# Ledger of designs, part 12: VHH binders against FAS1 domain-containing protein YDR262W

Target 1, 246 residues: FAS1 domain-containing protein YDR262W, of Saccharomyces cerevisiae (q12331)
Amino acid sequence: KNVVNLITFKDSNGKLHKRLAPEEIPPRLHNSQVNSYPLGYKGMRDFSRPAVNLDDILGTQQRKQQEFLAELSPLSLESKLSLVNEVQIFASYVRNDVETYNKVSDPNEDLIIIAPTNRAVSQLTLKPWQFPNNIDKLESDGATEKELDTAIQENISKFVRSHIVVYNDDKNSYKKVSPGCTLLQSIDFTESKKSDSETGGDILLKKEGEVYYVASSRDEKFHAVESIENGSNGVILMVDFTLVGP

## First folded at step 19 (VHH; from j5 with H104Y)

Design f1
Fold by ESMFold2 at other seeds, fold request of step 20:
Structure f1 (fold): chain B 246 residues (1-246), chain A 121 residues (1-121)
Amino acid sequence: as target 1 above (246 residues)
Amino acid sequence: QLQLVESGGGLVQPGGSLRLSCAASGFTFDDYAMAWVRQPHGKGLEYIATISGSGDSTYYRDSVKGRFTISRDNAKNTLYLQMNSLKPEDTAMYYCAVDKRYWYRSPMDHKGQGTQVTVSS
């Protein structure tokens, strides 16, 4: 008869649980009442810290309005992801990766989220839970539910983390390649690299005129950023493609 | 409203060929990956081939790889499956589907009757 979309996940104690698939769970606005705490609110952002600025990263002249809007946004990137209808599939994957969700919600992070649209995900021959671990083959080879859950979670986490950059002033998280073009490191890149084996990045960001473009460093096929959403702890660049695929 | 109408099934001898078609309407066809799914009598559904929205990428289950070819014509909103070197185990009802498997074990929303393929001596 009628079935709901359920996924299996494992807690830190090894217990298996089932829940509604994240796309079946309505997003909730994450709100805090800073003045509701007698001693203040944990996780408040250092107010002296400037917002992420793409033109500083690129070494190009700033858009005046872009800079101004970033300074005025009170909402975290987690809240912004919940509101952007065109990226709700990607947002659901972010919520599934607890480590990443914690960063996106953290007011003291500075992130660049390159968010694929629903169309970008929908057109893929394999969906993010299916690669790079081949889930069909694991099933046919008799993998346990635990092995399968682990492989699926690894696939989803790698997809999400390949689309998010931790930006900071003090450590080099990027390398300017040329005027108006910068090489960035996704979370997945930084977690996967070895110091002596790799010195670059996996994401290219460039600006031509007033339009920003993103590419994977491996194919250098640039795609225009469709829209930019500024949040209190970073920026969302909406794109009509995925940085990793089958 | 979204409609998928499969055709081209029939009875064929082992080693033969058959071409399935799927007419799609009521949605933006090239925004979605498309799939062929089969159901042998009394058994579950099996995704056997998928194709990206633009048609630039394909994926095949090992059991049909090299024998079946998925293709699409976005100008005609039509999906195709060319089946060569058919075997008795390919006997099944064949369905056209929009690939919305965003999560493991997502249910398939499919409309229409499918088209029967029977491979028999």
Scores: ipSAE 0.765, ipTM 0.914, lowest interface PAE 0.7, mean pLDDT 82
Fold by ESMFold2, fold request of step 20:
Structure f1 (fold): chain B 246 residues (1-246), chain A 121 residues (1-121)
Amino acid sequence: as target 1 above (246 residues)
Amino acid sequence: QLQLVESGGGLVQPGGSLRLSCAASGFTFDDYAMAWVRQPHGKGLEYIATISGSGDSTYYRDSVKGRFTISRDNAKNTLYLQMNSLKPEDTAMYYCAVDKRYWYRSPMDHKGQGTQVTVSS
């Protein structure tokens, strides 16, 4: 059940407006439902499934030897997003996109989340709800409130989905371009591709030394990953830029 | 404490030009997109131009596109609006603002005192 909260505010002429306030929707409670296990279904992961390993994706670990991961089941990416202060604007957009938020919460997914910092979003000339659908033009053209809400939701969902990769060894979700550099497909790219034979991608990931870098495949401008948060169902790569913009 | 001080307004004839300035302090200026917002008398606020934190990207409302130019000098923490080919419809109070509209219809809490622009014969 998704709860949509509205808040009220006045414009400069005293007219009252309501807006969606997804930032006030609390993270889902893991064990608030009735269940017969301490963690319930959403907390259960197949422990035979290995954690996402960026070096495996990049091919930078030559001749991998078997190693036992000593890490016990860490917090989900849903929990990790709620804890990282530097990405809370992006996290609020993720909560707004129910389909994606469900993936972030799902212990049987393996995700790479490229999370823009609050600074990365704050410096954008248009915020994620404003593009690619031109909300200003829709308003001036007399769009209904429903048409505006739909366009805004599409904008936010596209932004969120452009920053999240579903990792799968058996899918064409990535392509090694060179040693230490891999082309990835965001959820948005995957949903937009014209056929399953399309093997391109929209995100480049590379490693130089001990530092990871991310770029949009469109401009190939690499930015250093500022930090990495490991979760039970994937990783969060914090970056000081956005993969898509106005 | 965040401070924004607009200047450069005045009375001009139609077809004239003005250059508005906004001095900013109390925050990391280049971390934020900045905007010019206008309020015609008795009307609501209208975002007319925005500029990215670095200054490399801009956006304009159609009513001012091609006539107005937003710019910033991050070394001086200053935002500018060059207004050319002014029309009577441009008459308004002009504010600079930190663009914190992360959600549709976000409250506007980060603007200066404004500077009046009046376009009349």
Scores: ipSAE 0.781, ipTM 0.916, lowest interface PAE 0.7, mean pLDDT 82
Fold by ESMFold2, last read:
Structure f1 (fold): chain B 246 residues (1-246), chain A 121 residues (1-121)
Amino acid sequence: as target 1 above (246 residues)
Amino acid sequence: QLQLVESGGGLVQPGGSLRLSCAASGFTFDDYAMAWVRQPHGKGLEYIATISGSGDSTYYRDSVKGRFTISRDNAKNTLYLQMNSLKPEDTAMYYCAVDKRYWYRSPMDHKGQGTQVTVSS
């Protein structure tokens, strides 16, 4: 029989929707049988967790179609990132940063990935492995291979972590600046702040009309989001610029 | 097919100037940062200058900073290197390259045939 089992649920506005029945979703494995999974990740997403909603973060209109599609998106951001040809350079940097790759693969994380396109990276005068540590200078100063590898990895990790936000529903990780404009904290910002009482952020997100825009908080130069990919553990916002550069 | 053709090399006296050109074809030129790379005889390749795809940003190795100027004309798909105050140690084969060094020690697969610059009395 050619029927996908769906169940009906009522949203907060009283409208009826459909989603996959629980029996069509692999059960969450209580203890991690890491060797039993192809990639050793922590099992399946808890489907009671709500999807990331950009309009909630901005305090703008609710987007019911996005909420439904996110509930029907069985692929992690890791899978989605690997399938989008336009961001494969950035995806390769993510894959090479073990801590970030683990987060992107974790079905129980919720992330906003601001993914620079291949064009955005290809246009840079220095590639992400070359800054902020000056690799040319380290080489000319006689740095060992180990010292170079460490500096390069720090550069790549900082670049990747400056483009990824851990979404936190309890509102202590982002701050509304104005209607439709919110200040976000990248992983890199969160790891570098001196105390939990320190406020601020390094990424601005806004919506004007039907288009989302992203900027670094340092220059406030907004760029349009080119496309949005929804995954089981968050969203990918494709942009034609980098949030950090030489 | 991607092609890069360098020109403008030659023999010049110390303190002199040369302007190198690179004609590019077979790819979307302004999608990529471009570089000038030199190879002194018997030595390895050295990336000496890069310029962003838009042309708004440049980077120079310390040995040429202040003396060399990289530029591009995206309407003509052409990369330039203005070389002033030339020194004998600038003697090398000069290559135009698409900067695809996304990883440390990426191979230089996208370069032209080169143009020789010789600085001698």
Scores: ipSAE 0.765, ipTM 0.914, lowest interface PAE 0.7, mean pLDDT 82
Fold by ESMFold2 at other seeds, fold request of step 20:
Structure f1 (fold): chain B 246 residues (1-246), chain A 121 residues (1-121)
Amino acid sequence: as target 1 above (246 residues)
Amino acid sequence: QLQLVESGGGLVQPGGSLRLSCAASGFTFDDYAMAWVRQPHGKGLEYIATISGSGDSTYYRDSVKGRFTISRDNAKNTLYLQMNSLKPEDTAMYYCAVDKRYWYRSPMDHKGQGTQVTVSS
């Protein structure tokens, strides 16, 4: 016998809404946060929404193959991240940021996750909790445990959110820079911008031949994407570097 | 099996220099940032310098910045610490470590036996 669970939530106007809860796996809730609806799962994806297509973002002609792979994978990006052994350090940071984890688990989001490999993180001279806030200096200056925890969480969240793009093709949240090269906005970029009229970005995506490349817009140093994992609510691009670092 | 073996410690006068070495084996050395960690007698452990897997980036705690230089030779799986202008407060056991501090307050594992540095007249 099939069981359907509904999740109730309140929007910004105070109206109550109900959505289907997939399979009793609610998003993880951080202990430090207050939430009226701790089982805030977003329900199932609207099948009428097209899958994320890198060719649409780049203006290339390989859309049919990419859409086919995405449509055949019922697993969310949350599930895919937990299964890709080579990105488990990054995945653990994602699970630690409740706001980001909620997006990754939401079947009605469309995300591009640029996931650094374990090696990309392990080789960093400072780990994501240590920058850009200088935790050593804060400790030396006598910061309280609360101040340290806040600064560390800001560091981890900035690292995670600098590697994830919310893709909305009905808005001009990205722009083509040149043929086959597109500027994207990470979650961190969109949270930092002053208005929707700011159409810049912090991530470059390029395709040359059969290979995709990613760079920070600040240094434009392109790195090849090592593999692509398609999920029901987006795509994971595995890279052997980090988009932000010390 | 992961092994880290420090050497090069000893007794030196204030203002002197020492060069520490750490031989690494049993893991892919250049996949990891490496660190030097010290423990003064009766005190806790302190990360003083780290270096990226490639060797291109370094970080130093303020107490040693400008006096100590971390380096690595990935072809020899060896980590180094050049210590100049040594002070009595640099007296400590020095450890080579694989920097696996992915979280704040990660326990220090994957370190060597240590090499003693004593700065005294």
Scores: ipSAE 0.777, ipTM 0.916, lowest interface PAE 0.8, mean pLDDT 82
Fold by ESMFold2, last read:
Structure f1 (fold): chain B 246 residues (1-246), chain A 121 residues (1-121)
Amino acid sequence: as target 1 above (246 residues)
Amino acid sequence: QLQLVESGGGLVQPGGSLRLSCAASGFTFDDYAMAWVRQPHGKGLEYIATISGSGDSTYYRDSVKGRFTISRDNAKNTLYLQMNSLKPEDTAMYYCAVDKRYWYRSPMDHKGQGTQVTVSS
């Protein structure tokens, strides 16, 4: 199981606490987070469902502008994910997980995709197909090709599903921790729960000023969201780290 | 253009030590995890150690864990492998590689020409 109910972070002195880390990777395009969207139309969704609104999820009383931008984003997250050069490695993993890819393509879904950059994946000592199932050990132990393919598929699916949140209109997918800080449940977290009554999460989302931050237990740091891509069925938050690792 | 140049190989007795170096150029070195890969004579390639782009994390195959230490100097674009307690089964050609194995069946591109390590009495 991923980080659950409480995410703790070390400061530079090694003390364990929830601490806002300084912005480690500045936004490459602007001094603040950047939103983009193309003009056009792509299918139709149930207009009675509100668009994903990060300010509502965070519990901040915020501008209506975020809601307006989401309503004007006609491309699906599947289309957006395919077009963002900086996350193409992650996008390829999403396509490997048919169940998740179907959600990303579904105009009636509402998703938050925390997409690691190509650099974030490239830096990993083990790539997402290599963990948590130890593929090197399986090979050394004489695992069949079928056993290896299954273990690899499980690894990639778990990596992908650890980075995607389904925004549930029944509000089962998140819990406010404090003003401007919300605990989210990834798809992997919800599928790994021991019972339906478990209300924790594995991802922290925080807003400080105009900058969004994401954290998990992997490195015990808040990382700045480098850009936001709005789509018809959710948002992509680009980050220069992976939420899970070897 | 990407270049990786290995050095430091040679003949050593069992129980001895060697330090391999790899000079890298033509790419942003600290964006990528780096690996040492070896090929024993007549056998396939074996990834034995990897290090994250920042140098904060490492991984070792069980056969070398505790004996080999991978490190990097991002200011010098250089990768290192300290090999201690060498055994005859460590005899192989050793390659420096950029770890771009994003998929299980990815081609093993982006490696150097190698440096021979021979462990013999």
Scores: ipSAE 0.743, ipTM 0.902, lowest interface PAE 0.8, mean pLDDT 80

Design f1
Fold by ESMFold2 at other seeds, last read:
Structure f1 (fold): chain B 246 residues (1-246), chain A 121 residues (1-121)
Amino acid sequence: as target 1 above (246 residues)
Amino acid sequence: QLQLVESGGGLVQPGGSLRLSCAASGFTFDDYAMAWVRQPHGKGLEYIATISGSGDSTYYRDSVKGRFTISRDNAKNTLYLQMNSLKPEDTAMYYCAVDKRYWYRSPMDHKGQGTQVTVSS
């Protein structure tokens, strides 16, 4: 079944369209929305895999108490994302991208979600469905409803995937720049590589003192992480800006 | 308690200029991108310009780019539209709106009453 409710919207010309219901948290479907472990279990995580730890990624670890508490987080990032009121617009975009939603729900993934707040999205001059494909121009050029839906989905997916990092233990998709500063690759970055020789990343993660900072590698404008939510399959870093924009 | 009050409309000749203002209250103004939206008589609504919450970024539809300038004063909770080189096809009701279009063709529920702009000889 669908993750979120769609509502029908009639434009000023009487043409019917569909969109996700704003500010609505969909009822959780029982086990039908959870990716199963290969043995048919209801999404059991392999507990031999340690939880993602930002200090390990940054090489700044003091260790001790933080590691112990991370082992007690029973909720997936899907569950955590649904519960954080300050990021519900972004959460709705994640639910709209099936591939990403499947990763967020998968107990055997390890993700870093850099979740823009509702304010970060609300203040954008163009919303994530409007770029980089120019939807205004497509409409003006007489694009079909299917062409518009495809372009809009591509825009939303790119926005979502630019904010999510798949972290793995082999550490091939990131590069420590210095102690306390690491270059990461979003899902969008890894999917957009032109060749195997294209390296680097699109996200900088930095720790100074006890505060984490995030920047796009393009502008290197660091923003403080407002809060951190730990889940069974990763972490959510709440930020008051977007990593990509118009 | 959200309130948006547009002003500055009127009759102007082609090639003329007009400045619209929008006074905002009842919400945290700088948390939201703001937009100017117009509706020509008998036609649909058209978002023509938007500005980010901070005022640092703007977007213009091609039909007004280079002729219209959107701006905001966050200290006064006010949105502006400077319209230059006006054309008869700019004739419309102009609305100030909070840009809450998080999804394609979201309803426009956060706009003012509008101000009429008429461009004719």
Scores: ipSAE 0.768, ipTM 0.912, lowest interface PAE 0.7, mean pLDDT 81
Fold by ESMFold2, fold request of step 20:
Structure f1 (fold): chain B 246 residues (1-246), chain A 121 residues (1-121)
Amino acid sequence: as target 1 above (246 residues)
Amino acid sequence: QLQLVESGGGLVQPGGSLRLSCAASGFTFDDYAMAWVRQPHGKGLEYIATISGSGDSTYYRDSVKGRFTISRDNAKNTLYLQMNSLKPEDTAMYYCAVDKRYWYRSPMDHKGQGTQVTVSS
């Protein structure tokens, strides 16, 4: 007869839950261990850690009271991006940016990915590898293949990082503007800050009725979220537009 | 089956104008940016103009900027290129293409058969 040790804990709402004792949970790897030993196992997410909840981020009244256990087993965002046919072009760009790809596959991250559809990318007059560095001009100016590869990599990384938010940063990665509307910082915004004292954000998320909307903070043109995919380390918001463009 | 059919090419004098058309079928036209691509004799393919799926945004290579205008009519599934102030160096085969260059140096698989433009005195 097999016996498994369970322990009890309270969540932030005061509800009692049971989980495996720490010695029953497989050891997990931290990001620093992954960096030191490439191709190593990243470990498992702490089962007690709540999933990203958009209604909590927005502070809306329409939040479910408790959904902790319903989301314990979703696939990682890495897996979800690979499986959602509607975003495969964007997913390929994510895989090209090693630093971001490592975050997407890390079970100890919490990410919000605003994933443009294949249509959103396909309809762009310039593709993400072509801007903001003007690749046509670099070629005409006689840039070396290494200079071109670097500029293209920078373009793709900036596009990818403009669409991804790290939610679990101890420094707040979001600022509630009003009930149901929150200003978020993409990875690109965070990396472009001049200092930690610089605040604000580049992405607006809001909810009106039962529908979520996303806009760039620069133009505030809201677009409806087409679908939401929950993963073990965050959520994917599928949108039919890009947050940055030519 | 994807089809792109270019027309409107011909012989024209320097300083003249031509309007190229491209009839598209077999795919959702509005979902894709479209491009005009040219191949001068003995030279490689050159993307000269692109237009977004909605038609709201355009991009031009410097050599044609101000002289050429790309447009589309999504109700008719048709792409256009208005070419003004034509020069002998504009002599080339002109192709209509679906812009699927998601990566640098993507092969061009989605183009028509082309229409010849010859600018000569």
Scores: ipSAE 0.783, ipTM 0.919, lowest interface PAE 0.7, mean pLDDT 81
Fold by ESMFold2 at other seeds, last read:
Structure f1 (fold): chain B 246 residues (1-246), chain A 121 residues (1-121)
Amino acid sequence: as target 1 above (246 residues)
Amino acid sequence: QLQLVESGGGLVQPGGSLRLSCAASGFTFDDYAMAWVRQPHGKGLEYIATISGSGDSTYYRDSVKGRFTISRDNAKNTLYLQMNSLKPEDTAMYYCAVDKRYWYRSPMDHKGQGTQVTVSS
């Protein structure tokens, strides 16, 4: 009957803890003041902002389907990630990265989330906390718990941020490669640039017929998007692979 | 429900070889990375080798790299560990495990009962 969701996180000493999800926090004050967290985005999305439209990103002709679905989906991407059972491992990593979680919850962001399925993560020989920093080696070299926590958080954040695109209708942030194929920049790519003059990207998005495909720009091996979840501040493209791995 | 059964352990002299097997059932084997974990008597658990769901990728702890080979047969739901150039330090109980370490220091809840390997003259 009464099921509550718990969030697992690590403290500075590497110990795992659980707490109630933010939507289960106790009541606010009765006076006219309104508590801002966790409900800091009670304001509405600016209705003049267009919904994220995959066909516009790709230069294809099926724009109205995407716009219609976004208008019918009042839930944020934060809410959608919490409800899509097939991506709950990835969703837990997103909640652990505060900066990314804030973007996913922000009604004034426009995001494309390439969400790996639980299977995509479970089959990896090393899990996202284990790479690219080699945690086993850091332990054997005598790293402190604080050094380990930092390296692990860097690993998780890089994994999460490699799967999320901040979409702006900005000519400098993406490049159409060919008809129906567009090169995108993940948050991780953008944060790793040496300068603002660097172009390119790390994610390819393609549409062939009615099916969307995603690839890493490194190997260009396209995988079909298994489903699309539309939210008020973007879209989730569910895929059965990870864009980065060990 | 979930079941992992290790076999192939025994007594072997230093420099010898053994092949461990793990029969898996009660879950979709291909969906998960699998691991071999060992526990020397009176000591903690150590993940020594891991293999991806497809079998295309492997990882080894430095202490066994080059001597041990992990493999899987997804058609038979079976995990293997080929152990060569065995040393007395390899003496331990060996467990097959589903690698569900999604977080640092996740508990190891999905392992078999183990098979003993003893390396002694």
Scores: ipSAE 0.765, ipTM 0.914, lowest interface PAE 0.7, mean pLDDT 82
Fold by ESMFold2, last read:
Formats: sequence, C-alpha cells, structure tokens
Structure f1 (fold): chain B 246 residues (1-246), chain A 121 residues (1-121)
Amino acid sequence: as target 1 above (246 residues)
Amino acid sequence: QLQLVESGGGLVQPGGSLRLSCAASGFTFDDYAMAWVRQPHGKGLEYIATISGSGDSTYYRDSVKGRFTISRDNAKNTLYLQMNSLKPEDTAMYYCAVDKRYWYRSPMDHKGQGTQVTVSS
C-alpha cells in the first residue's frame, strides 16, 4: 500500500485536524507505553483498590487467579488495546476520541471494555462514523465540512463510549438481574441519564459455566466473550459483534 | 490477490431493469460488508448500496432506495445489484467494492474494473 490514509479529528478547543490513520502506525511496545506516561500524580495508582472482578459483578464465585493477574499488570488498557491486532479498528476509534483515550490510559480508572473484533466492524453496513447522525443526508443537504466533521466525531465517540463501562463498586452503577446475569451501564448510557436515580442499563453480562456472554439489553442476544485481556485499570472482553449498529 | 469482476451492464430504456453481478476472489468474502459504487461520467464516486457480511442487513442511498436491491450469495462469493425502474440519471460506471470505509473519506482501493450502465431513450 503506497497511499497513506488520513483521518480528521477535533482537539479540545474544537479545532479540526488531520493525522495518519492508526492502522498506518505500528502499535506501541509495552515498555514504550510505560515510558511515555507523564510524570506526576496521574501515574500513581492506589494499589489498595481491588482490580475489576467479573465474578464480583455477577455475584458468582470463580478462581481468584484473574484478580491476581490484573493487580500485577503494569500496563493500561490503552497499551493492551494496542497489542491486540484482532481489535485494532476499534482501538483506532478509541485513540481518535481524546477524552476516551485519556480515560483508557488513566491508572485511576477501573473499566470494562467490550471490544468488537475487526470482523465485527467489517460486517457493518454502516461504519461507526456513519451513524447515528446520517452523514449521507447531511452531505446531500449541503452541510459544511465543519458540520460533517462534528457529526462524524459525535458518531465515533458514541460508538466507543457505548462499549466502555466504568466500574465503581462504591457507586453501584450496575444491577444484578438474576443469578449470573448483571445489567451494566456504558459511558454513553451514563451520559444520557436524566438523573442519577435512573437504574437501567444498556449492556447485559452473563456467565454460564466457564464462559462469559455479552448482549445489548435491547435485543438480549448473547454472544460469547472470545478472550479476556487484563490491564492495570480494568479488563477487555473481546466479542465478535457490536453493541450498537445502524 | 483480491479480485472483483463486475458484469451485467448494458444499454436499457428508461423504466427498464438490469441485474449486475460481481465475482469475488482472494479474500474471505463473508467477513466483509460489500458495496455497489457508481460514477456518472465526469463526476465523483457514489456509494449507493451496502450489504453486511452475512447478508442480513442492507443500506441504500435515497436516490436508489425502493428501486435497487443489493444481495449476495456467500457460497458463490458473488454480489448482486437488481436495478429496476431505471432512470437516465442512473447512467454511470458501476463498481463492486469491499466496504473498508472505517474512516471518513477512506480511499477506495478495493473495487473492480466496473461495468457500464446506460439508460437512454
């Protein structure tokens, strides 16, 4: 491939820029990611905080080896996403959203990332930049380039934030539905709540035997988690479907 | 090597029908959404229809919705476009493409050589 793909992104001041597509850039090495963290308090984690434990969320008992491994991992979920080639398209969307990228990189977060595979994204009739804002219609209605770029960024941000759960045990942002099945709130769901008293959710997590399953609460169609990656600030559940679509 | 070969174009009168085919090889066909893209003479490329890898979901640009039907046969690695109620403004070169538009304005590197459709009285 002799052509370099460019993408548009918005900085914190709302200014639009172009950069190399993430698939044109090699993933960062483990050691390089650690060495690139800024100096200061942000690099400090309170190690008395328990690691994300899926069996605790589900109310099931499971081997504690997963909890132990997560507590020993020096690498953030951002670093882990860079290593998993099967989710590199999703990882590129995460890097495109500065606020999400910072959260995934933050050692003081505890996250569950439900990461769709490259195949899951490639299957979609519309890619995450094309919905829910209808980009085709905006173009045909004569939208300016700025209006298009804003709508595209909102689409991508909503897609990535629909796949990330902030786990906080002391706020109880999730609800056990039945034995081994728990309703979770994505970042996108949390941002759209009318009040903090709303107790619903948009993601179902289930365990049957030794296998974890994920579904959208909308259709309750469960898909097996294909692999689990542990990081210093949470866990990645790899799935062969997307939680939101066109 | 990825190969896409379109066929089924031709000259047709307004109100007529055509069925385009695209034979695909060199990749795992059902892993990808596929698209039909057209280019009217002297104009840019327009994605007019897409279909999911499984074939269960479709999307159409408003200009062709209700008149065109995209379909696929994953056992034959073949993509189809049924074009009904053809209009002169449908005159274009038609391309089959693997839909790798993961980013806005992604380059279209995965298309065939095209098949000409001409709608004329």
Scores: ipSAE 0.747, ipTM 0.905, lowest interface PAE 0.8, mean pLDDT 82
Fold by ESMFold2 at other seeds, fold request of step 20:
Structure f1 (fold): chain B 246 residues (1-246), chain A 121 residues (1-121)
Amino acid sequence: as target 1 above (246 residues)
Amino acid sequence: QLQLVESGGGLVQPGGSLRLSCAASGFTFDDYAMAWVRQPHGKGLEYIATISGSGDSTYYRDSVKGRFTISRDNAKNTLYLQMNSLKPEDTAMYYCAVDKRYWYRSPMDHKGQGTQVTVSS
């Protein structure tokens, strides 16, 4: 007789969500040789590259089971992001930032994407193309179309890059703050720092029980992760808030 | 079916005040930022104020900052604009809108019928 184990997480509204526990997913039974396909090497992940492991990043248990989820998810984060209807506005912004989109599509990158829901974006008093560069002011001041396009692209890219962490194997992209709580550097934080000696971060990730939470380091207001999508090149943490705003 | 109904417009002297209201229905009101948009006769649309879904954050165009106050009552699905120190330049049709401007120059598809505000001596 079989039983099915589920893991539980809470959203920012306190609602519980469940999914299959990693141990309910069959072990990897064999390796495939990597052959040349019509799309070339970029259509395949290098299996020697370790999967992103949230429990290792947090210093909590279940490291082996996180690896299981990555092995069973051959799709890139690009594919996973396009399948999650609740984040389609954010996904469209990601596609607009070519450099970041290339990383999301690259099977040999490792990313943590903190993806705001459509609701999280829709409720903002200014949309991501409107800040931090003040587009209304630029228009009123007679900015050229080229100047406006540049400012808008900078706004969207900064918003996108504030929600994405590049994980590396030497673990210098994050710092454990306390048991089950880790400070992360978004792409935007990394691009803004004045030197590699600058430590810190802009994103807090924590786990309490079986529930993951995310906050901006600026306000430390934690929101529950509503769902987790594992892909071949990282993870997507869906949240009902934005890490940066007007 | 999304519906927005503006009211509270009228004729007022310079320096006077008006309060506009917008009744919303057919959607989850507090999921969206809301905006007041005005259109002076023969001119384009101007977003003058926006408010976040929760009501905790606001934005104002410089021409109305300090004179106009946007607010919302999520229990009543109602958006408000308190307009003080009115000037002849504020004469326009005023619209309530769901702010779905996810991209630059998005069309305004989610507005009401409008309410006329005329400021004249």
Scores: ipSAE 0.780, ipTM 0.920, lowest interface PAE 0.7, mean pLDDT 82

